# Designs tried in a protein design chat: VHH binders against F-box/kelch-repeat protein At2g24250. Part 45

Target 1, 374 residues: F-box/kelch-repeat protein At2g24250, of Arabidopsis thaliana (Mouse-ear cress) (q9zuh0)
Amino acid sequence: MAMKKKISTSSIMPDWSQLPEELLHIISTHLEDHYFDAVHARSVCRSWRSTFPFPSSLLRQSYSLPAFPLESKDLCCTLEKVPLFLFRVLTPPDAADASSEYFLGGLGQDKSNDHVELPSPLQCSVKVNVPGTEPILMNMLDCQIIPLGHKYRLMIGCNPEEYSAAFLPLNEQGGGGEFVALLDCTDLFLVLRSTEMRWIRLEKPSTASCKELFTFRGRFYATFFNGDTFVIDPSSLEATPLTPHIDSNFLVPSGNEELFLVKTDFLRCRVSRLDEEAAEWVEVSDLGDRVLFLGGHLGNFYCSAKELPHGCGLTGDSILFTVGSRNVTYPYKYGVHTNKRKAEDNINCWRSSRENRVLFRNRYDPVLSFRVER
Below, E stands for the ipSAE of ESMFold2; O stands for the ipSAE of OpenDDE; V2 stands for 0.75 times the mean of E and O plus 0.25 times the DockQ between their complexes.

## First folded at step 18 (VHH; framework vhh_8fcz_2)

Design d5 (from z7 with N31D; at its last look DockQ between E and O 0.69; V2 from the best seeds 0.00; counts 0 for: pae E 3.9 > 2)
Fold by OpenDDE, look of step 18:
Structure d5 (fold): chain B 374 residues (1-374), chain A 124 residues (1-124)
Amino acid sequence: as target 1 above (374 residues)
Amino acid sequence: QVQLVESGGGLVQPGGSLRLSCAASGFTFSDYKMNWVRQPPGKGLEWVSGISGSGGSTYYADSVEGRFTIIRDNDKKMVYLQMTSLKTEDTAVYYCARVTKYSLWTGRVYFDPEGQGTQVTVSS
């Protein structure tokens, strides 16, 4: 009876920090097209970080614009293109009941001062700076990075104030670098055309404050807190009101593919997509793999559920709407019966569910953090 | 066919009140922001007031703010303009209209359809 010595192969996790530089260089050449992999690679350790350059595609682009006349002072004006990402930190399998943590924000090159000496030679954590809070260490190990597109910020002054702006590149195919920028100011819009390189005052089409400016398929869209919604032609600068006109609506671009209108009374939502050919909104009952985020500080955006880990609490065909103090976001699902609602309610709408909650930990730009609670 | 029919205009003394009515037909009334616009003698169209599709939001020109009240009844497809503290400057033909376009350059507002309007004359 030969006692088979169970060689407990203590799976000694190889110390990847000890990989030869030559091998790292080889690996780096294969990651050039995979910028998120490069980000992960840079998180391994200092040696890896030095070998793997920060992807240029993830860098914020800044454009110097003509001085902005404000209060009789010429102020420096910079347009910043900020790439937006959703970071999902995976919880260890042993924490199956643990809430999933998400971070919404941009990626940037580590500034020399941001080097947190980690106790481990493996630097698998990045420091996330949230204004008004202590820095948070984000474990990049198994972190999922989901691109959400870009937002533009106009920074004005030496102590830069941020203004909401929409940027529309013109003639992208022609390489001409022409663009139109639309800026929301308190009482007016400002427009800058690359051909003129001067700020021009425009009238606002609404008396309410602008909620959001964005671009979709070569046009500007402006939403206002009173429910006014306009599509603005970038050339003529004519605004066409979108119908139906309701007090509370949200526009959510899904890339360049779909524009969604979410009409809500906070209890129920109706979702429509824009049919540009028909020039009409078509009601939809299915968003596919899309998760819409509404009411957030960073505006309305979407993500693909396929990029989210299974069991994270977020599923496709969902709307996450921030209600009230904007601290809590509730999911909306189509046709969901809430036990509390009388059977007589038309089930052919999106209804709020309390099963999953998104709790925002902070509301500060540029990085938002939230937790999904089951 | 989209129709807007205005009524309720008349002659009133300064400081007086009038209530204008507009009957809408030919479109989904609740889907549109409804507006009152006016054309003073010898002048162009001026936006006066607007009300959201649901009626939950109202808007007023500075010249009429605090004096005029816009209300709508979606069941009856009616929009109303209660005018108080009328001034001679309020003399105009008043129209109910849907905004179709807004020029950000000039501030010009385009309306559809152009109804017959109702004459409001404020005179001592």
Scores: ipSAE 0.652, ipTM 0.848, lowest interface PAE 0.4, mean pLDDT 79
Fold by ESMFold2, look of step 18:
Structure d5 (fold): chain B 374 residues (1-374), chain A 124 residues (1-124)
Amino acid sequence: as target 1 above (374 residues)
Amino acid sequence: QVQLVESGGGLVQPGGSLRLSCAASGFTFSDYKMNWVRQPPGKGLEWVSGISGSGGSTYYADSVEGRFTIIRDNDKKMVYLQMTSLKTEDTAVYYCARVTKYSLWTGRVYFDPEGQGTQVTVSS
């Protein structure tokens, strides 16, 4: 990105692949604070790729765990932290076609050793896996990449499991080393504490199946398909019910700053933030210039609309429901005044609040892929 | 100022029926599951029945399923327990309550009854 924009054409384009290694090392030192620039620099050629380290914050972290007690085979158990991103494909704005292409999924370092895939000496490609098709090779130089957080997945042997997982470090001083991991295993929870390194079976606080399991401000949160929600203390493993109890809700952390509750029924959508001190949900009138992505297989996420250029088809204070089987939907604008005294009088998700049309190409693991038509 | 006021208890003979009532105030009633718990003589609290905030789902302990019915009226902020086919083992002080905590270690559910409860006595 920055390296591309600094090139001037005065006589002939320089061959960036021929830069001396000493100069490449100097350039790599200046990229340590801008790791997406480092990813784009790795796209130039094999020489640059070998010289610029892949940013460690973008790597999938793996944690080796004791053998899983619910397996008959004695397979290795690993917990992966998979970072998630929104990829926006850059298109010339002068094109007559009014669409923007998006992918929501993971970014991994290319680990191919034999190079049988289609690598470019001047480009760095990312494999984007789409169910039912071969991986899509996406050119990194053609994408804006926006970080969205992460999800955890359990690996038993080489196979991913569909169980929800949460990992919470118990550090007070940076590299504390202690942690607790909490897993949803259909009929029960399993917990592992680093002080024991042993799986312990826990009772679930609800008779329904667990829908989401995540962390926010040093505590676990669990939601269930019957509308049960709990905050779970990582030390005592006691669960406190979190209201309101509704089966049509989404919880979305906005970093560690806010936890939003999106309540929806047929024609209404109301958003609240958690006031932890008052133990109450406080209704909000706007989303703070955020775009929320709710209900997909990757979980609930947001991005700041400040990261999105004008005319890209997604705007701030919007909600895109990524769950469902229909291939056409709309982001819904949030920000109509909700009179708390007469909340039934407001229909926030009324059809007139819809934005540009969204066509989903894929809603299933491992990537959401969609186009926004202007 | 959370307040739960139970009523409707009394002395009944085995096989009889009663309807317990609980009036709620001081919180957004429809946001909460409501439960009936009971304290038999000389014993701790035991869970009897629960109902979702919307009233769409009801739950019963094995010992009362088929005999007791939990009902709520969110407009009046009331929860009821309709008891039929009463047995001497149903003798207890009955409370309506919200769950305060759940232990994942034991599955134990903690209730903090806010009211005085209502006495149900089943004897010949």
Scores: ipSAE 0.440, ipTM 0.730, lowest interface PAE 1.8, mean pLDDT 74
ESMFold2 (binder alone), look of step 18: mean pLDDT 82; pTM 0.830
ESMFold2, look of step 19: ipSAE 0.269; ipTM 0.655
ESMFold2 (binder alone), look of step 19: mean pLDDT 82; pTM 0.827
OpenDDE, look of step 19: ipSAE 0.628; ipTM 0.825

Design d6 (from z7 with G50A; at its last look DockQ between E and O 0.79; V2 from the best seeds 0.58)
Fold by OpenDDE, look of step 18:
Structure d6 (fold): chain B 374 residues (1-374), chain A 124 residues (1-124)
Amino acid sequence: as target 1 above (374 residues)
Amino acid sequence: QVQLVESGGGLVQPGGSLRLSCAASGFTFSNYKMNWVRQPPGKGLEWVSAISGSGGSTYYADSVEGRFTIIRDNDKKMVYLQMTSLKTEDTAVYYCARVTKYSLWTGRVYFDPEGQGTQVTVSS
C-alpha cells in the first residue's frame, strides 16, 4: 500500500514583478483598448508602471477660454474636463464583516515629484490626494474602477476659483469642436459660445442660488436651492420651468438615456423619469441596475450596480441620499416596510432603509471617500 | 382647459389693504409655481410675486417686498395675494399666471394663460 505522498503543490503565486520587459511590452499593446486594465497594470510594480503608459483617455483635458471679467480684472479662464470614477476597494474575503470602501474622484498621472516611495517594491497602491487630509493609499490590485462620466470645472484666476459650469459640445458628429459653456456666477449666468469666444451676461431665471448645472441630451439643466428647475435651450437661451415644482427635488441624469426626478421629503422619495416625447414625468418604481447618488458635493450621479462586486452592500434599484450635515447617506428602496410605521403608509414609494449606511469620510472635491456599512 | 380666474380687486385709499384671489382649474395645481403679475396703466407687465408648488418658497418684487404676501391652498386650488400699505403706483390690473418661459438674454418672462385679471386702483 504505497502511501501516495500528496505533494502539497504549494501554489507558489508567480512573482509577476519578474516578468521580462519584453513580455510586458507585448501585454501593453493588448491593453490599449482597456484603459482600466492599464491602470491596474501600472499598479503592479515599478517595472510595470514604466512599461504601461498612463492612458491618454483618462487625462484631464483643459481648454483655455477668454479672460473672464471679474471685479474689473481680466482673469484667466480654464475649462477642465474631469473624468469621474468610482473606486471600490475590495475587502479581503476574510474580512467578511468589513465595510466596503469607496472613493469617488478622478484619475491622474502621477506628477513626477510625488513619487512616494511605497515601502513595498510592489507599488500596487495609488495615492489619493484629498485636500486637507493625508494621502490615502489605495490598493489598485483589489480595486474596481467604475466610470461615472465627466464633470466640467471652470477655473478662474491665478489662484483659481472653481465655478459651477456646464459644457455642451455641439456637432460632435461633425468634428467641429463647437461648444457652449454656461457658467453660474453669484448674480448672473455667463455664457460662452465657441463661435464668439466671448463671455456674455445672462439673467438667472430664479432668485435662488443655483444648485447645479448639467447637460442632458443637448440641453442645459439648472437646478436651484429653492426647488426651481429649468431646461435651457443652448441656442435660444430660453429657460423653461420643469414641472412639478417642488422645493425638494433632485435631477439625476443617467448618462444619455434617462433623466430622473427624485422628489423627497427626506423620509420618502418618489422617482419619475422624463418622457421627452410626452413632455411628462412618469413615475417609476424600478431603477433597474441603477444606483442614484443624491446630495453629494459632486452633484447627483448614478452608478450601474452591475459594475459593483457582489456583496458590496450596494444593489441596483437604490437611491443613496445624503441627509443633513452629518455626512450620512441613507439608502432608499422601493416598497420597503419600515416595521415602525403604521400599515397605512402608501407602500408605493421609496423609503429609507436602515440596513445599510454610507458614511462619507471626506467630502472634499475632487475626491470623495465613503464607506458602506452593513 | 387651463383657467385662472382672478378676483378681489377694487378701489382703495393709499395705505389700505386688499386681498386678491385666483381660482385655478384645468391642470395639476400643486405642480406649478404660481405668479402674480400686474399691468399698470400704459405700462407693460410687471412680475409681482411667486409661490412654489408646495407653498414652501415665496418670492417678491422689490417694489412690493414687505407689503405683499403670497399664499396658496393646493386643496382648494387657490392662490392669494394679500396686499398691504398700498400705494398709488400699485394701481394695475393684476393677473394670476404660470410662467412658461424665461429669456435669459432679456430677462423677459412669459406667462400662460392670461386671464381677465382684477383691477386694483389705489387713489386718494
Scores: ipSAE 0.660, ipTM 0.855, lowest interface PAE 0.4, mean pLDDT 79
Fold by ESMFold2, look of step 18:
Structure d6 (fold): chain B 374 residues (1-374), chain A 124 residues (1-124)
Amino acid sequence: as target 1 above (374 residues)
Amino acid sequence: QVQLVESGGGLVQPGGSLRLSCAASGFTFSNYKMNWVRQPPGKGLEWVSAISGSGGSTYYADSVEGRFTIIRDNDKKMVYLQMTSLKTEDTAVYYCARVTKYSLWTGRVYFDPEGQGTQVTVSS
C-alpha cells in the first residue's frame, strides 16, 4: 500500500513526517480556525492525519426528521446543512490567456464506493462533479478558496429534493439544540419545530410559486414569482407583507446585518438597503467590497472582494446575475457611461460594465462553473 | 394619518360599466400593493383585485376576472377599478385597502379599510 506522502526533491528540506506527536498537537491547535489548513496537514503522512481531525466546518451537518408527508413513509428524511465555497483556480503570471476559472458550490466528503488512492502530487485535491462531464480533480494548492456561508437541502433517502428550506436555531434555551424549519413544498409550506418533531401543513400567503426562502434577524422571509414578499414570524406563523412590493427583484441578506433589495429589468439596476429604524428602503451607490451573485440555482449571496487579488476579473461594488438564457455576461457596476448618442446619459444606476467577460460553463446544481476573461 | 377616499359608485343596469376611484394619502403610496375589497349586503368582506406597487402586475378574483381592470397612478396617488359587464351579484360597498397580515394556519387575509367605501348597486 503506498503512503500518502509528499516526495521531497531536496535533501535540505525538512521531513515533517518525523515530528514528535507532542509538537503535532501544538501545531493542530493553531490550525483549527483555518478551513483548509487541517486538510493540507492531514495529507502529510499517517501520523499527521491521525493527529489532525477533518475540520467540522467542511462537513455537512444532518438533522434527522420525521417521514416526509408528501412522499413514501419508508424513506428517511434529513435536513442537510451544506457549506458553500467559491474556488478560484490560480493562474501562473505568464499564462497563455488572462482568464480566471471559478467553481462555486457545496462541499462535502467524497462518499463514493469507487474511491481510488491518489498519487502524492494529487493528494490535496477536491473532486468537482459537473453533471454530464467526467469528474474534475483540482489540487487545493492551485486554488484560492473563499467561504460563502451555507444552504439547507431536504434529503429523502440519499437523494436531494428541489424543495427549499430555511432554518432558525432557538439559542435562547440552554445554548441550542432547538430549531424551527420552514419548507417550501410547491403548493404549501411545511413547518417543523424540534420540540414537536412533527410536520405541520401551512397555507401559502400567495398563489404564485415561492421564489426564495431565507432567514434574517430571527424571522423567515419568503418571496414569490408574482412579486409577493412576506416576513414570517416563527412563533405565530403570521405573515406580514414586506414593502415595497417587488415583482422583478432580488432580496439579498448580508448576514444578519444588512438586507439588500436589487430592483432590475436586467438592463439597469437600483440597489437599496433596509433601514429598519426609519422603516424604509434607502438607495445605495456602493456595496463596499461585495460582489453579489443573484438569481442562480444556489440562491442569492455575496462574496467579499477583499479576499480577491487585483486583476482577477471580479471586483467589489459589482453584481453578477447568474440567471438568464445567455451563457455570456458582464458584471454590473454603478455609474457606467452608456455613450449612446440618442439617449440620456444617466449614471445614477447599475448597469453592465462591458468589462471582464463572464462565460458560464454550468449554472445547474450542484456547481456554478464560469470563466472570467479580462 | 392614513386616508383612503373611495368614489365613483352608483346605480347601474346589468351589463353596465362604472369606474371606481381611490385617493390615497398619509403613506408612501408606491411602496404598497393596493387592493379592492367589497362587502355585499349582509355579508363579510371579499377580495376583488390587487395591483403591485409599480403597477406592473395585476390580480383578480375568479368572479370578476375579464370584467374588471385595476389601474394605479403613482404620481396622483390614485387607484382605480374599471368595472364592465356588471351583474347584480356585484352589488356591494367597495373599499380600497392594504393587507395587514396573513394567517398561514387558516389562510385568512386581514385588510384594514380606512375609508367609508363607495356603494355600487346593479339592478334592473
Scores: ipSAE 0.370, ipTM 0.648, lowest interface PAE 2.0, mean pLDDT 75
ESMFold2 (binder alone), look of step 18: mean pLDDT 81; pTM 0.819

Design d7 (from z7 with V109I; at its last look DockQ between E and O 0.60; V2 from the best seeds 0.55)
Fold by OpenDDE, look of step 18:
Parts: C-alpha cells; sequence; structure tokens
Structure d7 (fold): chain B 374 residues (1-374), chain A 124 residues (1-124)
C-alpha cells in the first residue's frame, strides 16, 4: 500500500514583478482599450509602471479661455475637465466585519517628485493625496474603479480660484468643437460661447446664491439655495423655472438618462424624475440599480449598484444623504418602517435606514474618502 | 383655466401702507413659487417679491426689502403683499405672477397668466 505522498503543491504565487519586459510590452499593447486595466497594471510594481503608460484618456484636459474681467483686472481663465471615479478597495474576505472603503475623486499621473518608496518592490498601492492630510495608500489590488463622468472647473487668476461652471459641448457629432460655458459669479452669470470667445454678463434668474450649475441633455441647469431651479436654454439663454418649487431640493443627473429631483426634510425624501415632454416632475418609488449620493462637496452624483462589489453594503434603489456637519451619510430606502414612529406616517416616502452608515473620512476636494459601515 | 386675480390697490400717501391680495385658481397652487411683479409708468416689468411653494422662503427686491412682506395661504390659494413705508417710486400696476421664463440677457420676466393687475399710486 504505497502511501501516495500528497505533494502539497504549495501554489507558489508567481512573482509577476519578474515578468520580462518584452512580455510586459506585449501586454501593454493589449490594454490600450482598457484604461482601468492599465491603471491596475501600473500598480503592480515599478517595472510595470514604467512599461505601462498612464492612459491619456484619464488625464485632465485643460482649455485656455479668454481673460475674465474681474475687479478691473484681466485674469487668466482655464477650464479644466476632471474625470471622476469611484474607487472601491476590497477588504479581504477574512475581514468579514471590515467596512468597505471608497474613494471618490480623479486619477492623475504621478508627479515625478512624489515617488513614495514603497517598502516592497510590489507597488500595489496608489498614493491618494488629500489636501490637509497625510497621503493615503490605496491598495489597488482588486480595487474596483467606477467611472462617474466629468466635472468641469473654471480656474480664474494666478492664484486660481475655482468657480462653479457648467460646460456644454455643442455639435459633438460634427466634430466642430463648439461649446457654451456658463459661469456663476456672485452677482451675475457669465457666458462664453465658443463662436464669440468673449465673456458676456447675464442676469441671474434668482436672487439667491447659485448652489450648482450642471448640464443635462444639452441644457444648463441651475439650482439655488432658496430652492429655485431653472433649466436654461444654451442658445436663447432663457431660464425656465422647474416646478414644483421646493425650499430644499437636490438635482441628480443619472447620466443622460434621467434627472432626479430629491425633496428632503432630512427625515424623509421624495424622489421625482423629470418628464421632459410634460415638463413635469413625476414621483418615483424606485431608482432601479441607482444609488444617489447627495450633499457631497463634489456635488450630487449617482452610481450603478451593479458595478459595486457584492456585499459592499451599498445597494441599488438607495439614496445616500450627508446630513449635517458630522460627515455622516445616511441611506434612505423607500417604504422603510422605522420601528419608533407611529403607523400613521405615509409609507410612500424614502426614509432613513439605520442599517448602513457612510462615514466620510475626508471631504476635501478633489478626493473624498468614505467608509461604509454595516 | 389658470386665473390670478389681484386686488387691494389704491391711492396712498408717502409713508402709507397697503395690502395687496391675489386669488389663484386653476392650478396646484402649492407647487408654484408665487411672485409679485410691478410695472411702473413708462417702465418695464420689475420683480418685487417671491414666496416659495411651501411659504417657507421669501424673497425681495432690494428696492422693497424691509418694507414689503409676502405671505401665502395655500389652503385658501391666496398670496398677499403687505406694503409699508410706501414711496412715490412704488407707484405701479402690481401683478401676481407665476413666472414662466426669465431672459438672462435682458432680465425680462415672463409670467402666465397675465392678469389685470392692481394699481398702486403713491402720491402726496
Amino acid sequence: as target 1 above (374 residues)
Amino acid sequence: QVQLVESGGGLVQPGGSLRLSCAASGFTFSNYKMNWVRQPPGKGLEWVSGISGSGGSTYYADSVEGRFTIIRDNDKKMVYLQMTSLKTEDTAVYYCARVTKYSLWTGRIYFDPEGQGTQVTVSS
């Protein structure tokens, strides 16, 4: 009876850092269409990083605009297109109780001077620079990167101040590069048309301060702190107020598909979608696979729950709302019975759930970090 | 049919007070920001005051801030403008308005329906 020695094939994980450069080059050519894979590849080790170029598609684009007249001085104006991503760091399965960590922000090319020597030759981490904090090393191993779209920033002056601006490309199909930019200033709007390349002063449709400017389906949207909300035609520059008028609301574009209005008294939310044909808000009880993020410094945004790892704590059909100065975000779910409140509360609303909490660790632009706690 | 009917205008001495009323019908009143606008003689329409759908927020032009108060009653579908410390410059036809459009170029305000308005004359 020959005892077959079970050769425990210790699955020696191959040291991928030792891959020949020639092979890395071949792999690089195949990753050109997969910019996130390139980002992962660059995170393996120094040799990989040197071989895999940073994807150009992830670079911030900057556009020089005509000087902006501010306080009788011509100030340089730069429009920056910032790609936004959600980064989810997977916690090891053994950390069953471990909160999932997320980072919201942009990707950038490592500035040559920030070569943090990682203790190991395997550089499976990306340095995340958060202003006012120590750099955070984000493990890119099994990191999930989710694109969230773009944010436009208008930088004015030598010591550039950021202004809220919306950028609308015109005639994308025709390659003409035409655009309209709308800038929020303290007392007025400024508009720049690519055909004129001159800043023109516009009247604001509200007496309140502008909260947010964004674009949706070829139109500008302006929200104000008093609850005023306008859709602005980029050609005529006519602003139409959206109804119903609500004191506290959030607009959340879901790509080019849906625009959501979230009405909130912080305890309850009502969600409506824009019916463009009817020019009316239609109340909805279901967001599908969408997770809406409200109250963040980066504005309101959405994420598809399908793109999130299973068990991350975030589920579709949810609103995450940051309430107050405590950097705590609460999930809202539709029809959730809060044990404590009397049966008479209209179940037909979104209510805060205590099941999951999102804790923002840092709220500094351009990178936000948050943890989901179960 | 959407209707807005203004009342309460009249002749008043400088420093006097008037209360304007507007009765709304034909639409979901609470869904709309209600506004008072005025048209002085020989001038264009000027926004005076606004109140949010819930009535929780009020807004005023700089020219009337501290003197005018806008109030609404959603149950009665009424909007009011209490005017105090009236000035000759306040002389105008006052309209209750649902603003439908703003021209960012000209500042022109469009509203529907265009009611008859109520005349306010401040004259010594």
Scores: ipSAE 0.661, ipTM 0.857, lowest interface PAE 0.4, mean pLDDT 80
Fold by ESMFold2, look of step 18:
Structure d7 (fold): chain B 374 residues (1-374), chain A 124 residues (1-124)
Amino acid sequence: as target 1 above (374 residues)
Amino acid sequence: QVQLVESGGGLVQPGGSLRLSCAASGFTFSNYKMNWVRQPPGKGLEWVSGISGSGGSTYYADSVEGRFTIIRDNDKKMVYLQMTSLKTEDTAVYYCARVTKYSLWTGRIYFDPEGQGTQVTVSS
């Protein structure tokens, strides 16, 4: 009996798991531009997972702090740095409508003790917990993911507190990791310097409740419900009043580049940017590629529209209010005419565009969920 | 360019009344909280009263609560201090001013008066 062994090679077919480590290294050097490309690469196989490090920008950081002085003793106190992301669900190209689904919130690690081994493509999934619904498991390959910065959250005894917190690193040029934390604790401020590691009580510069506390260009900013606004030097802890004083306003840092003031009665808005050298607010009619998100539980922030595709329903140079009781709204744009029969129409302001209808599915913690209809 | 001009001071007997005025120019008046501060003879500045930019909120030192009333008129760019039931310890030079800073460490409030002030003297 004479049988000849036929050799067939499967190497003709592409198999990305068989790439040499040297080529994987070359691929890894091209991933610095995208936060989630490394996560996607790590899901290909064990070889890729060992070659691509988990991106540090997606990890939640915690800082251990001294026991909180306004509660019981021996209670653990930590400050969490929670990264924020906007998820846009990708729609098939043949979809009949042009609506887009969005989720916005903080990214964290799953605390469940249910360890589930998922197939390789599903390793890159995000669990979305909308209150009152069952958790949604979304494949990250089905989403565009846009980083939006971070928020700090105070944890006392492993529970989040509703105190507003701001965290300011010192010595940005690679110093010894020093920082200052400032808390709004209803009747007073608390400050902690990393060099002292103890909470110190401070006086508030206003009798009203603090509305928001954030950082911009190395200083703290505090706004109050009576319209008081202050800039606070982290070294001297001197607060300087910042004008104007208006009941319905929003301060929105755009990275460390600009600080915007949005004054509104919710029918019309005016927007100004801070000119720090002139110590004045300069009215603007153009936000560039920015989409501002104002008044929601996640605070005031912006998204660069350069990261948004044409036709997704959100465009730059617009304002979206996420506060209010209504589930439906429209982005505000500059110079929108109304259909009112009036002798003179005021178009030197921002108004509802009445285009690209936004339907909120959830406006409250932990996730902002909405659909944009075109 | 910023200008604050105080007026309306004078000599008054204890229990009397007086109305101080402050005319403002050179800045967007309605954007700023305004304050009255006073300098008693031989002493430093003392905060008396404050009013929000819109005029919706008013604040008073304990020593003048119930006796003094702060009022603003944003159309005329004026702030007023209505003083009643005057006492000898109210004798001072009165200034209208904006707050320049707050010390969160001490709770101290700092003012830079910009005008010459107006003298109030309460004596028999």
Scores: ipSAE 0.416, ipTM 0.706, lowest interface PAE 2.0, mean pLDDT 76
ESMFold2 (binder alone), look of step 18: mean pLDDT 80; pTM 0.811

